# Designs tried in a protein design chat: VHH binders against 5'-methylthioadenosine/S-adenosylhomocysteine nucleosidase (mtnN). Part 30

Target 1, 252 residues: 5'-methylthioadenosine/S-adenosylhomocysteine nucleosidase (mtnN), of Buchnera aphidicola subsp. Baizongia pistaciae (q89aq7)
Amino acid sequence: MKKEIKKNYRIGIIAALQQEVQILFNKLKNYKINKISNITFYIGNIHNIHVVLAKSGVGKVFSGITCALLLQKYKVKFIINIGSAGSLNKNLKPGSIIIPTNVCYHDVNLTAFGYSIGQIKNCPKTFLSNTLMLKLTEKYLFENKIKYQKKLMISGDIFIDTCEKKSLLKKRFPKAIAVDMEAAAIAHVCYQFNIPILIIKSISDSSDINAADNFKYFINLASKNSSLVTINVLQTLFKNTKNILFDNNNRC
Below, E stands for the ipSAE of ESMFold2; O stands for the ipSAE of OpenDDE; V2 stands for 0.75 times the mean of E and O plus 0.25 times the DockQ between their complexes.

## First folded at step 19 (VHH; framework vhh_enristomig)

Design a2 (from y2 with A96T; at its last fold request DockQ between E and O 0.91; V2 from the best seeds 0.86)
Fold by OpenDDE, fold request of step 23:
Structure a2 (fold): chain B 252 residues (1-252), chain A 122 residues (1-122)
Amino acid sequence: as target 1 above (252 residues)
Amino acid sequence: EVQLLESGGGEVQPGGSLRLSCAASGFTFSSYYMSWYRQAPGKQREWVSVISSGGSTNYAESVKGRFTISRDNAKNTLYLQMSSLRAEDTAVYYCTSHYDLSSGEVYDYDYWGQGTLVTVKP
């Protein structure tokens, strides 16, 4: 039996929008607020767990910078990416919950050099969510009879709001169930620093002609669902991932 | 067990009107956002309209000004009043709920009813 490592450590939680971090923020105790440019960090605790909650802003660059800062400045041990996503699956509608197994870019194309669509040079085809964290989250969802999907999600600096765009993505990434603008960048940074990542999203729209309207209308619901799952699984993650976090082996 | 029973569909002429109903059971209807979707032949399902528990509404641009979503929580019924119907409105119409984890309720929120067919023909 591996000796239980009793170490205190920080968890990073990252989302793009204020709506997406608001519920977590409301749960944060003894917090301090730090701003770096237009990125906001909320440093405090939830359930006596040290948490750095970050509002990154929209897109790959903001989310990437934010993640890097969480890792290097705040020394978090793993990342939870929360918030909303657009659906690429007929079974996912606003409010649906997803915990992606892996994520990749949809707006990257180095096929001219022999890479797969969405693959960055010297990177895997997809970035993986941490297996243990996924299992722990699944256990929670199962025990509470909450339906969810766990498959590929794709990310890019394109808001998907047309049938044509959606169709193209589905053609290129037939296994993808959802699309956002941040997750792949965050996962990429985690990969580079060998830090585990968990992604918990809720659907805000259907990535079609009505995507913008649906997003505006359902962002609070999606944010709520994503956040509540995160809050409810946070202690379990904190307690049960200690052994892997301090092991130099496969963290992603 | 969750049930959503759509009704009120039929054949109408362009410019006509129909009122759809969705009878809901198996969950606390009043607690959830409810939407209408539609699926035309050979096309993907598309969102039409939504109403919150508090009565806030939103509409697809294609139906805005023509359709009105409403709900009767006492009757656990969702409605869609359709006016100025067009040929492109021809579809099977479905109602569905949106899951809210804060409700604490466990139900099959992925459930879809059989739908009701609306045909707009001259």
Scores: ipSAE 0.919, ipTM 0.961, lowest interface PAE 0.5, mean pLDDT 95
Fold by ESMFold2, fold request of step 23:
Structure a2 (fold): chain B 252 residues (1-252), chain A 122 residues (1-122)
Amino acid sequence: as target 1 above (252 residues)
Amino acid sequence: EVQLLESGGGEVQPGGSLRLSCAASGFTFSSYYMSWYRQAPGKQREWVSVISSGGSTNYAESVKGRFTISRDNAKNTLYLQMSSLRAEDTAVYYCTSHYDLSSGEVYDYDYWGQGTLVTVKP
């Protein structure tokens, strides 16, 4: 990963809503703005890392299109998905930070053809986050004594706002701690193109009857927390890139 | 080191009123969103109300118009004024903070106190 950062590495950062990208946009240096349809791309640098920041819109199709454009038009080599999520775990409050180890769909059902619930044909049961970037993120969080949760997050084109829907998801996906509407689609695209992904989310609601109001109220806090973790991960990447360059030059 | 000491619960007749308090210590109270949660017997803990560091409030639909959240940052105290109480409001009530990473503060923001029991008589 260190060596790939050195070699003209461009990182794509994707979230659905303006609130979820705004803090990263404010950190972007020497940027240009491109629009393709209703998708906005901000191309610039954060901590001297080449970044393409994208506001995709909500849901699987918007986020999938945006991710494919990041990979093919902007030649991005690593994807970070940020933003907010609903909690499926009683121990996660608004503001809590999660870095899922894996994601899958909750609204895909090919079980009639022998696949697991949530599994797309010719895909693994879950899409994995990149292990090295997870370790780097965990190092930052541990060193700053910031609590976080790993484990499964699930995605679908449904905002979960009833006890009935929440209970069904917990039954079908007992390991899942959170739910969103983008991450699995983004990870699916990354899987197809063999591109590593990191997912950093913060809780905005509890996926219950009050979820929509809590989402509106807490979206700025959740966006702040997910963005600040991401900014610090980028800073750590920049420092590691300089260390690699320094160490390689010193050994020769 | 973190303490959240909920008080003010008790038995009340339907339609009655109570005022809950939460004395907080071990973190910079004024910097965070603060919430009340409640847990009825046999049910999961559920959100009731929130107040931001700047005083902006929000309420669960089930309590809007009947409950008022407030805070006194000088006393590190969160309040919940409850009125027009109903049987379904019977629960243990808890206060909690919502972590804000921009604070840079290290504390146990996953801490839950013992809560205070509110019983609304049938």
Scores: ipSAE 0.771, ipTM 0.904, lowest interface PAE 1.0, mean pLDDT 90
ESMFold2, look of step 19: ipSAE 0.746; ipTM 0.897
ESMFold2 (binder alone), look of step 19: mean pLDDT 80; pTM 0.812
OpenDDE, look of step 19: ipSAE 0.869; ipTM 0.939
ESMFold2, look of step 20: ipSAE 0.761; ipTM 0.905
ESMFold2 (binder alone), look of step 20: mean pLDDT 80; pTM 0.807
OpenDDE, look of step 20: ipSAE 0.874; ipTM 0.943
ESMFold2, fold request of step 23: ipSAE 0.764, 0.760; ipTM 0.904, 0.901
ESMFold2 (binder alone), fold request of step 23: mean pLDDT 80, 81, 80; pTM 0.809, 0.813, 0.807
OpenDDE, fold request of step 23: ipSAE 0.918, 0.919; ipTM 0.962, 0.961

Design a3 (from y2 with S31T; at its last look DockQ between E and O 0.76; V2 from the best seeds 0.75)
Fold by ESMFold2, look of step 19:
Structure a3 (fold): chain B 252 residues (1-252), chain A 122 residues (1-122)
Amino acid sequence: as target 1 above (252 residues)
Amino acid sequence: EVQLLESGGGEVQPGGSLRLSCAASGFTFSTYYMSWYRQAPGKQREWVSVISSGGSTNYAESVKGRFTISRDNAKNTLYLQMSSLRAEDTAVYYCASHYDLSSGEVYDYDYWGQGTLVTVKP
């Protein structure tokens, strides 16, 4: 039964930077490298799971293009977005794990047309992570006593590096615990194509005046943590069969 | 169980010096990034400095050139040498570890001790 499930699916894993994909790349077996424009795709296997790993580049447009290519060119059936995030929550320090339940943009404002702040026209207020994959990830984290938070993460094409910017985001999005530059765009693409998404991030900075220095210093630690959670989730998928990927009751 | 025991705080005049220590137990100290944080009255806890397992360091802009972080892996101890102290450095200082999943070790990496109070007299 394991062979049948594996033959039928590719899992797409996407992050912006080489540091964020490097550990997964090192785990790839029998891989190929394809480039389309400035986007690099690594096609191979991790724990006998077919994986297309993508280094997208930073920001909404790069990550959106990359996600669409994963879905249409490489026929990926599930997306995992990994990498680093800035903290908006005082209890999250570099290295902390977050598994967002939902994401939205922080740099979209269509309130003049009756939408919520961060909401794209004709889209939900937030894009949801897949419930079954969240439960699987939480099982792994619980069994290993790894602390994490799940809640809203917000995305935009701004690196948040001042107390003023951070404070404004916390006021506009009081439920948000973290900020990045990719996740909402990737989730938006997945929403349009009805493809499940899981988001696994680790904190690299506190989105304040020290954020750029902390990002540079902690990016490898954050990348390691998000990558290793992802590898263990993939291992759990290999052990669990087809019903994990076909739960239609609570799809995002 | 994890313990992080900060010490070395006290009262000091502006321009003075103090050396903080943090005794760590309950985890393999040498494998982890370690930081100092501080919390001034009425403010949120903020990062001050970090040292990696390999000894590389970084500092908040507000303390660069005045504070030096170091570690003694044989003693499981983290240090913060503070000099040229200012009134705005008054805070409770905490040490913290940063989670590293590759360690394979199970411990409470989000643990916070009671900290040690540094008061810089006006």
Scores: ipSAE 0.663, ipTM 0.871, lowest interface PAE 1.5, mean pLDDT 88
Fold by OpenDDE, look of step 19:
Structure a3 (fold): chain B 252 residues (1-252), chain A 122 residues (1-122)
Amino acid sequence: as target 1 above (252 residues)
Amino acid sequence: EVQLLESGGGEVQPGGSLRLSCAASGFTFSTYYMSWYRQAPGKQREWVSVISSGGSTNYAESVKGRFTISRDNAKNTLYLQMSSLRAEDTAVYYCASHYDLSSGEVYDYDYWGQGTLVTVKP
């Protein structure tokens, strides 16, 4: 990026909960805090990377509003969604890392009009994570021997806390490995504004009858893992001169 | 390589007690969250209990007051003391570690041991 463009290039990082943003917040330098309604924005630098960290609140509407504000008010050009997720895969335990390739809603159904389950009208079946950013993230994870999964994640305004709910989701979305309440909404907004998105999550619970208890206990661990991956990915992005996102000739 | 070996399972009468053990190797045991899981026949694997490196514990509602999770870091061993056992406690029990990125260790999160069978039968 041109020096001037680079200085103005901002990355938006969005998570729902205080626990999920706290570690990144602690790394912020020269920061300012701005509150819009119930949304908190932390504007500052992490390792000389200009970032706007946002605590959105839980659910599609809060995350959507937050993302839109990041894009329009703060003019971020890249979004990273971080935080916790519930597991839909037996191999994913609390603390496990996922970097979804794509995300869609599980609480959207327009099948009566010929759409796939989870698909919004005039939208793709799923929203894609940015390929380049995924590759860079994978490179980091590989080099550091960190195991991860990179499949479909699903989102909705439902906390999954029963086996019945979990089973239904698995039936409808057999490829989904995790569920949250924000990622699809954020990705949807990014899609509408043609902004790339990366999703980095860690598992907090098993999306069953014990989900609430697990979540309360493991949210810090999940938040930590997601945040640390994010911090390192950010560093990797800025250290890599070949990163197209920060190249002077790159189109974001 | 991460290894977890469960033991102590067996047949017990309702109301009885049993103590499970999990021998851990291949990672710095003392720094990890450790959990017990169980899987009953025809059911999904469910979380039972967890203990932090600092010794904080949590339990599934179904086992609260009856099960006690503990650890011996010197022996790299996780324990589950079960009391007042019920028929619904019948399952294969698994121990599991939880990955902490700050550990800096290589971690295989999808590793599961063979488990140990607990049968509560009159």
Scores: ipSAE 0.835, ipTM 0.924, lowest interface PAE 0.5, mean pLDDT 93
ESMFold2 (binder alone), look of step 19: mean pLDDT 81; pTM 0.814

Design a4 (from y2 with S56N; at its last look DockQ between E and O 0.84; V2 from the best seeds 0.80)
Fold by OpenDDE, look of step 19:
Structure a4 (fold): chain B 252 residues (1-252), chain A 122 residues (1-122)
Amino acid sequence: as target 1 above (252 residues)
Amino acid sequence: EVQLLESGGGEVQPGGSLRLSCAASGFTFSSYYMSWYRQAPGKQREWVSVISSGGNTNYAESVKGRFTISRDNAKNTLYLQMSSLRAEDTAVYYCASHYDLSSGEVYDYDYWGQGTLVTVKP
């Protein structure tokens, strides 16, 4: 059983776009804004939880840099990646919620050296979401009768906007249910620094020829759903004295 | 329980018109984004059009200028007016709702109705 939750720990919340961070920003109290290059950090509190909210920008490099800065500069001990994703599953349409169990790159290929598709050298095949955090999130979703999927998500620096691209991804990663441009990079950084990660996404588009149009139209809905789940999960985490995630004595 | 029932499908000649309807129940219809999807034989399901609760609309490029999505909240019904129909419009058409967590409602977002078949042929 966990001791007292130490409030001195900071949670990092990272999303790529302004729409994706806006709802959480609106909930942020006593905040300061810091910009490093084109990355914006919002340092404050949500429901008395120390949070550093970060708008990373799109893609692996921006998200990776942002995550590293959250970990090293702001000393966050837990990362939540939020925002939108494209669907790779017929049952997931805009607004649907996913909490991936694991994530990997779809634009990495070191198979010539014996690695699995999507696998980085000296890394696991996929990066895992924190099991405890997933369970807590699932509990929340279950108690509130919110349907969700928890499977593999894939990431790459490619916006999926054709049926051909989508089909290729599904062929290479038949278990993947969604695709984005940031999650794997963030998870990779978390892995490198031994920091737990939770991913909460909502679907914004269908990852096909209509992806761009869908994205533009549904990004607000997806952002809202992802954000609201995140806010409630945060509350759940800090209401539970048995939660060991934010104790100095506990690692991942 | 969420239910969506599509109707209005049928056979039509190229250049013809058809109006589809979707009767919705089991949720607060007026609060949700609603879309039309279609699936042609041997193809993946594709998004066609969407309308917000406020009436803002968007369309797939392939149907822009030809299709019109609308809704009657009092009747819990979604419509798709199709004009200038083409052979490539042949498909089973589905209506779908988009879950909004702020609604506070229990929602089965992966529900799909039976669809209605539209066949465009000479």
Scores: ipSAE 0.834, ipTM 0.924, lowest interface PAE 0.5, mean pLDDT 93
Fold by ESMFold2, look of step 19:
Structure a4 (fold): chain B 252 residues (1-252), chain A 122 residues (1-122)
Amino acid sequence: as target 1 above (252 residues)
Amino acid sequence: EVQLLESGGGEVQPGGSLRLSCAASGFTFSSYYMSWYRQAPGKQREWVSVISSGGNTNYAESVKGRFTISRDNAKNTLYLQMSSLRAEDTAVYYCASHYDLSSGEVYDYDYWGQGTLVTVKP
């Protein structure tokens, strides 16, 4: 009698913009391209890990649809959201790396019904990143002496580009260090389907009067940093999967 | 150990000019985007200008047309040429790098020097 565990796990990777997916696409081996409506899926392997890479478009609806398709059509078991974010903290300049522990919406207000600011009815106050994926990512970053911040990130369908908007968000969400337009929606979908999520972002702007111009200027740097962290995390996952498989086979 | 040494600040009349320098060491200067930031009394530090490793520049709207960023990679030095100075430009000016993981280099990219004070006389 012999016990063998065959794993066919797919990892879904979502970003909004072509710049944010391009480096991972360039690493993709034996790939196919599939389009569903306006959403592009790149199916292949990075470091021998089966990956479905998706360019979703900007905002909660586009990223939510894309995430649901990854889960239900491609049977993805883990989600990684990558890309850029605006800073809410003065020490997070363009290029800084963010690995949020949790995310929530900043443009949801159901407090009239007893929910916390940013909380969707019948959902937790914040959506949590997966603990094991966080630990593997932090191990990689620590071993390579790469600085990063974790904490709350907030999402909404508003690009934050004024002192007034930034100040309001910092008042409502004093623990938030960064803001984007996708992560909470993706995490919300993952919550509904009990799928682990990891979020890897890099700063592209400071969410102030210069934010739009800095976003355009720094998007490639931010995309590079978030993508390279992701590529190394995938390598770590491949090593762990290989160890599990070999341990089971050797035990036989 | 990372060091960023800003210099060239001083007092100047409105409409005057100054050139700031930032001597960098402890990392491969030519590989990174470099910026100037400034902090006025009672205000938060704000971004002023950036230059990429390839020499492409950008500026905050408030300084566009008046300030010019440049770099000398052979001397590991960042510059900010300031002209048409105004009272609102009074601040401590800092240089900073932007992390680029593709360099493969480990260094303290969050380092901030002492800065250099620019005072535009009322």
Scores: ipSAE 0.749, ipTM 0.900, lowest interface PAE 1.1, mean pLDDT 89
ESMFold2 (binder alone), look of step 19: mean pLDDT 82; pTM 0.828

Design a5 (from y2 with E105D; at its last look DockQ between E and O 0.83; V2 from the best seeds 0.78)
Fold by ESMFold2, look of step 19:
Structure a5 (fold): chain B 252 residues (1-252), chain A 122 residues (1-122)
Amino acid sequence: as target 1 above (252 residues)
Amino acid sequence: EVQLLESGGGEVQPGGSLRLSCAASGFTFSSYYMSWYRQAPGKQREWVSVISSGGSTNYAESVKGRFTISRDNAKNTLYLQMSSLRAEDTAVYYCASHYDLSSGDVYDYDYWGQGTLVTVKP
């Protein structure tokens, strides 16, 4: 039973763009490539962990479909969303590392029906990152003296590139430190299927008038940082997953 | 410990020039993207320019063609050559690094120095 749990343990890793998955793809061993519709899946191992790496495409629909396929076709047990994000916090410059505690949409508005801004009907106000995965990630970052921020991140099908849009988001979501186009949708799918999620992002721009140029310029740096944190977290999870599985067997 | 020490600020007439320097220590300078930021009184700190570890540059539209970023990796120094200065360029200028986890440095990339004041007289 112990060996079967370890043998079947899979982690799904999702990013929108090739730049955001490339470094993890280069680390895959004995990999296979499978394409379903326009979504590419890379199946292999990183640090002896079974990994299904997916390039989803940009936005809520692409990332939601990709996440659902990871859960249903590849039966992954944990999801890690990686990639880049725009900053909403003056202290977060390109290259900064963000490990959101929770995410929600910024382009959902059902307040006319009594819901909070960003809240989908029949869903919580925000979707939570898994506490154990957060603690393991923070352990790695602390031991290596890597500065990061954890707080709310918000998602929507809008690239934020004006002072007006940024200011509106900061007013509506004063706790949000970053914005992307995928994380809330992926977390929403994970919520529906009761699957733990971890989100690891790095800043590529400041969500202002320079955002598109900075995104193009910094995307490779942000992708490198988010990927390298993820690779090291997988190493930490491999060691702790063995301990967790063993501890659960001892309790039964 | 990381240190970024900006210098070269001062008063200048409109149309004038200044050269800012930033002495860096406590990290592998040559491995990092480096930027200049500025903060005018009562405004938010804003990005001005960046230079990659490989020397590729980019600029905010407001300074393009007037400012030149450069670096000397042997001296661990970042530069900003400012020309055709305008009143709107008046600000405290800060240098900053962009974390590169592949460097392997123990580094606080959220560090900000005191900056150097540039005043362009009306």
Scores: ipSAE 0.684, ipTM 0.874, lowest interface PAE 1.4, mean pLDDT 88
Fold by OpenDDE, look of step 19:
Structure a5 (fold): chain B 252 residues (1-252), chain A 122 residues (1-122)
Amino acid sequence: as target 1 above (252 residues)
Amino acid sequence: EVQLLESGGGEVQPGGSLRLSCAASGFTFSSYYMSWYRQAPGKQREWVSVISSGGSTNYAESVKGRFTISRDNAKNTLYLQMSSLRAEDTAVYYCASHYDLSSGDVYDYDYWGQGTLVTVKP
């Protein structure tokens, strides 16, 4: 795709916290700031890609509203969810990078009506990350010899800070490697609007009794890693003429 | 290749002290956050303490005031001074590095050392 064509499309980047958006914000050029309620939107360019960066706040509702606004108000054609997550895998410690293949809710249960745990009515069991963008991200990570995991992530409006909570999640979602509070909501909105999504997270805590302390200490590291991967992925996207990221047919 | 070798474990009486060491190689030690973890029998691995490249530290509530994490960058060594040890401190202790993408270092695997066993019993 020609550079000029790519410039006509906007990428939305969404994270919950200031720490998680700050690094990307610092990379924005020719930016404008807009606030809608408690949501801050940063409109600008990163490496010649038109980007709308959004600080959503924590939780499903804030992230959902933010994503919807990105899609409808700012007409972004692709969503990247970045930031931190809690680990559900012993091999993932603070700083580790994950690029989930799919995401679902852990705090949704409609099993009484025949749905899988985590599944919303009239939705798939899980929401999928965009395959092409995952591959592109993997290529970057591989070429730079950066360890990562790509499996299921789960989301809910619960901060996981006990072993009991963690164990329950692992029991219900044995394939899940990480937990956050936003990704599934964002992916759900993307699904509803037929917009592709990529999720790039870094681990901030262990989702146990030490989760809060770890989070406070490692949020900057996690934010940094997630953001830098994102920046490099954007660069790769810009340079790749064969990438169909900005094709309207590239849906989740 | 990243290597972390823990040592200094052993048997100690309650109230006793022990100093653990972790020898690091295969990466720019001085640029990394380093942590201690521990795993007790039948329990999940838990975070114990962390020290930044700049020397800032944090501790799990269960060890705060009793354990002290430190590092010698010249020796590529991480330490954990444990005091006022309790039976519940019995565990295999592991050293861990935290990847920082800004370091520019290669991080192609998540390495865990063999650990060192600490046993606190009368």
Scores: ipSAE 0.839, ipTM 0.922, lowest interface PAE 0.5, mean pLDDT 92
ESMFold2 (binder alone), look of step 19: mean pLDDT 82; pTM 0.822

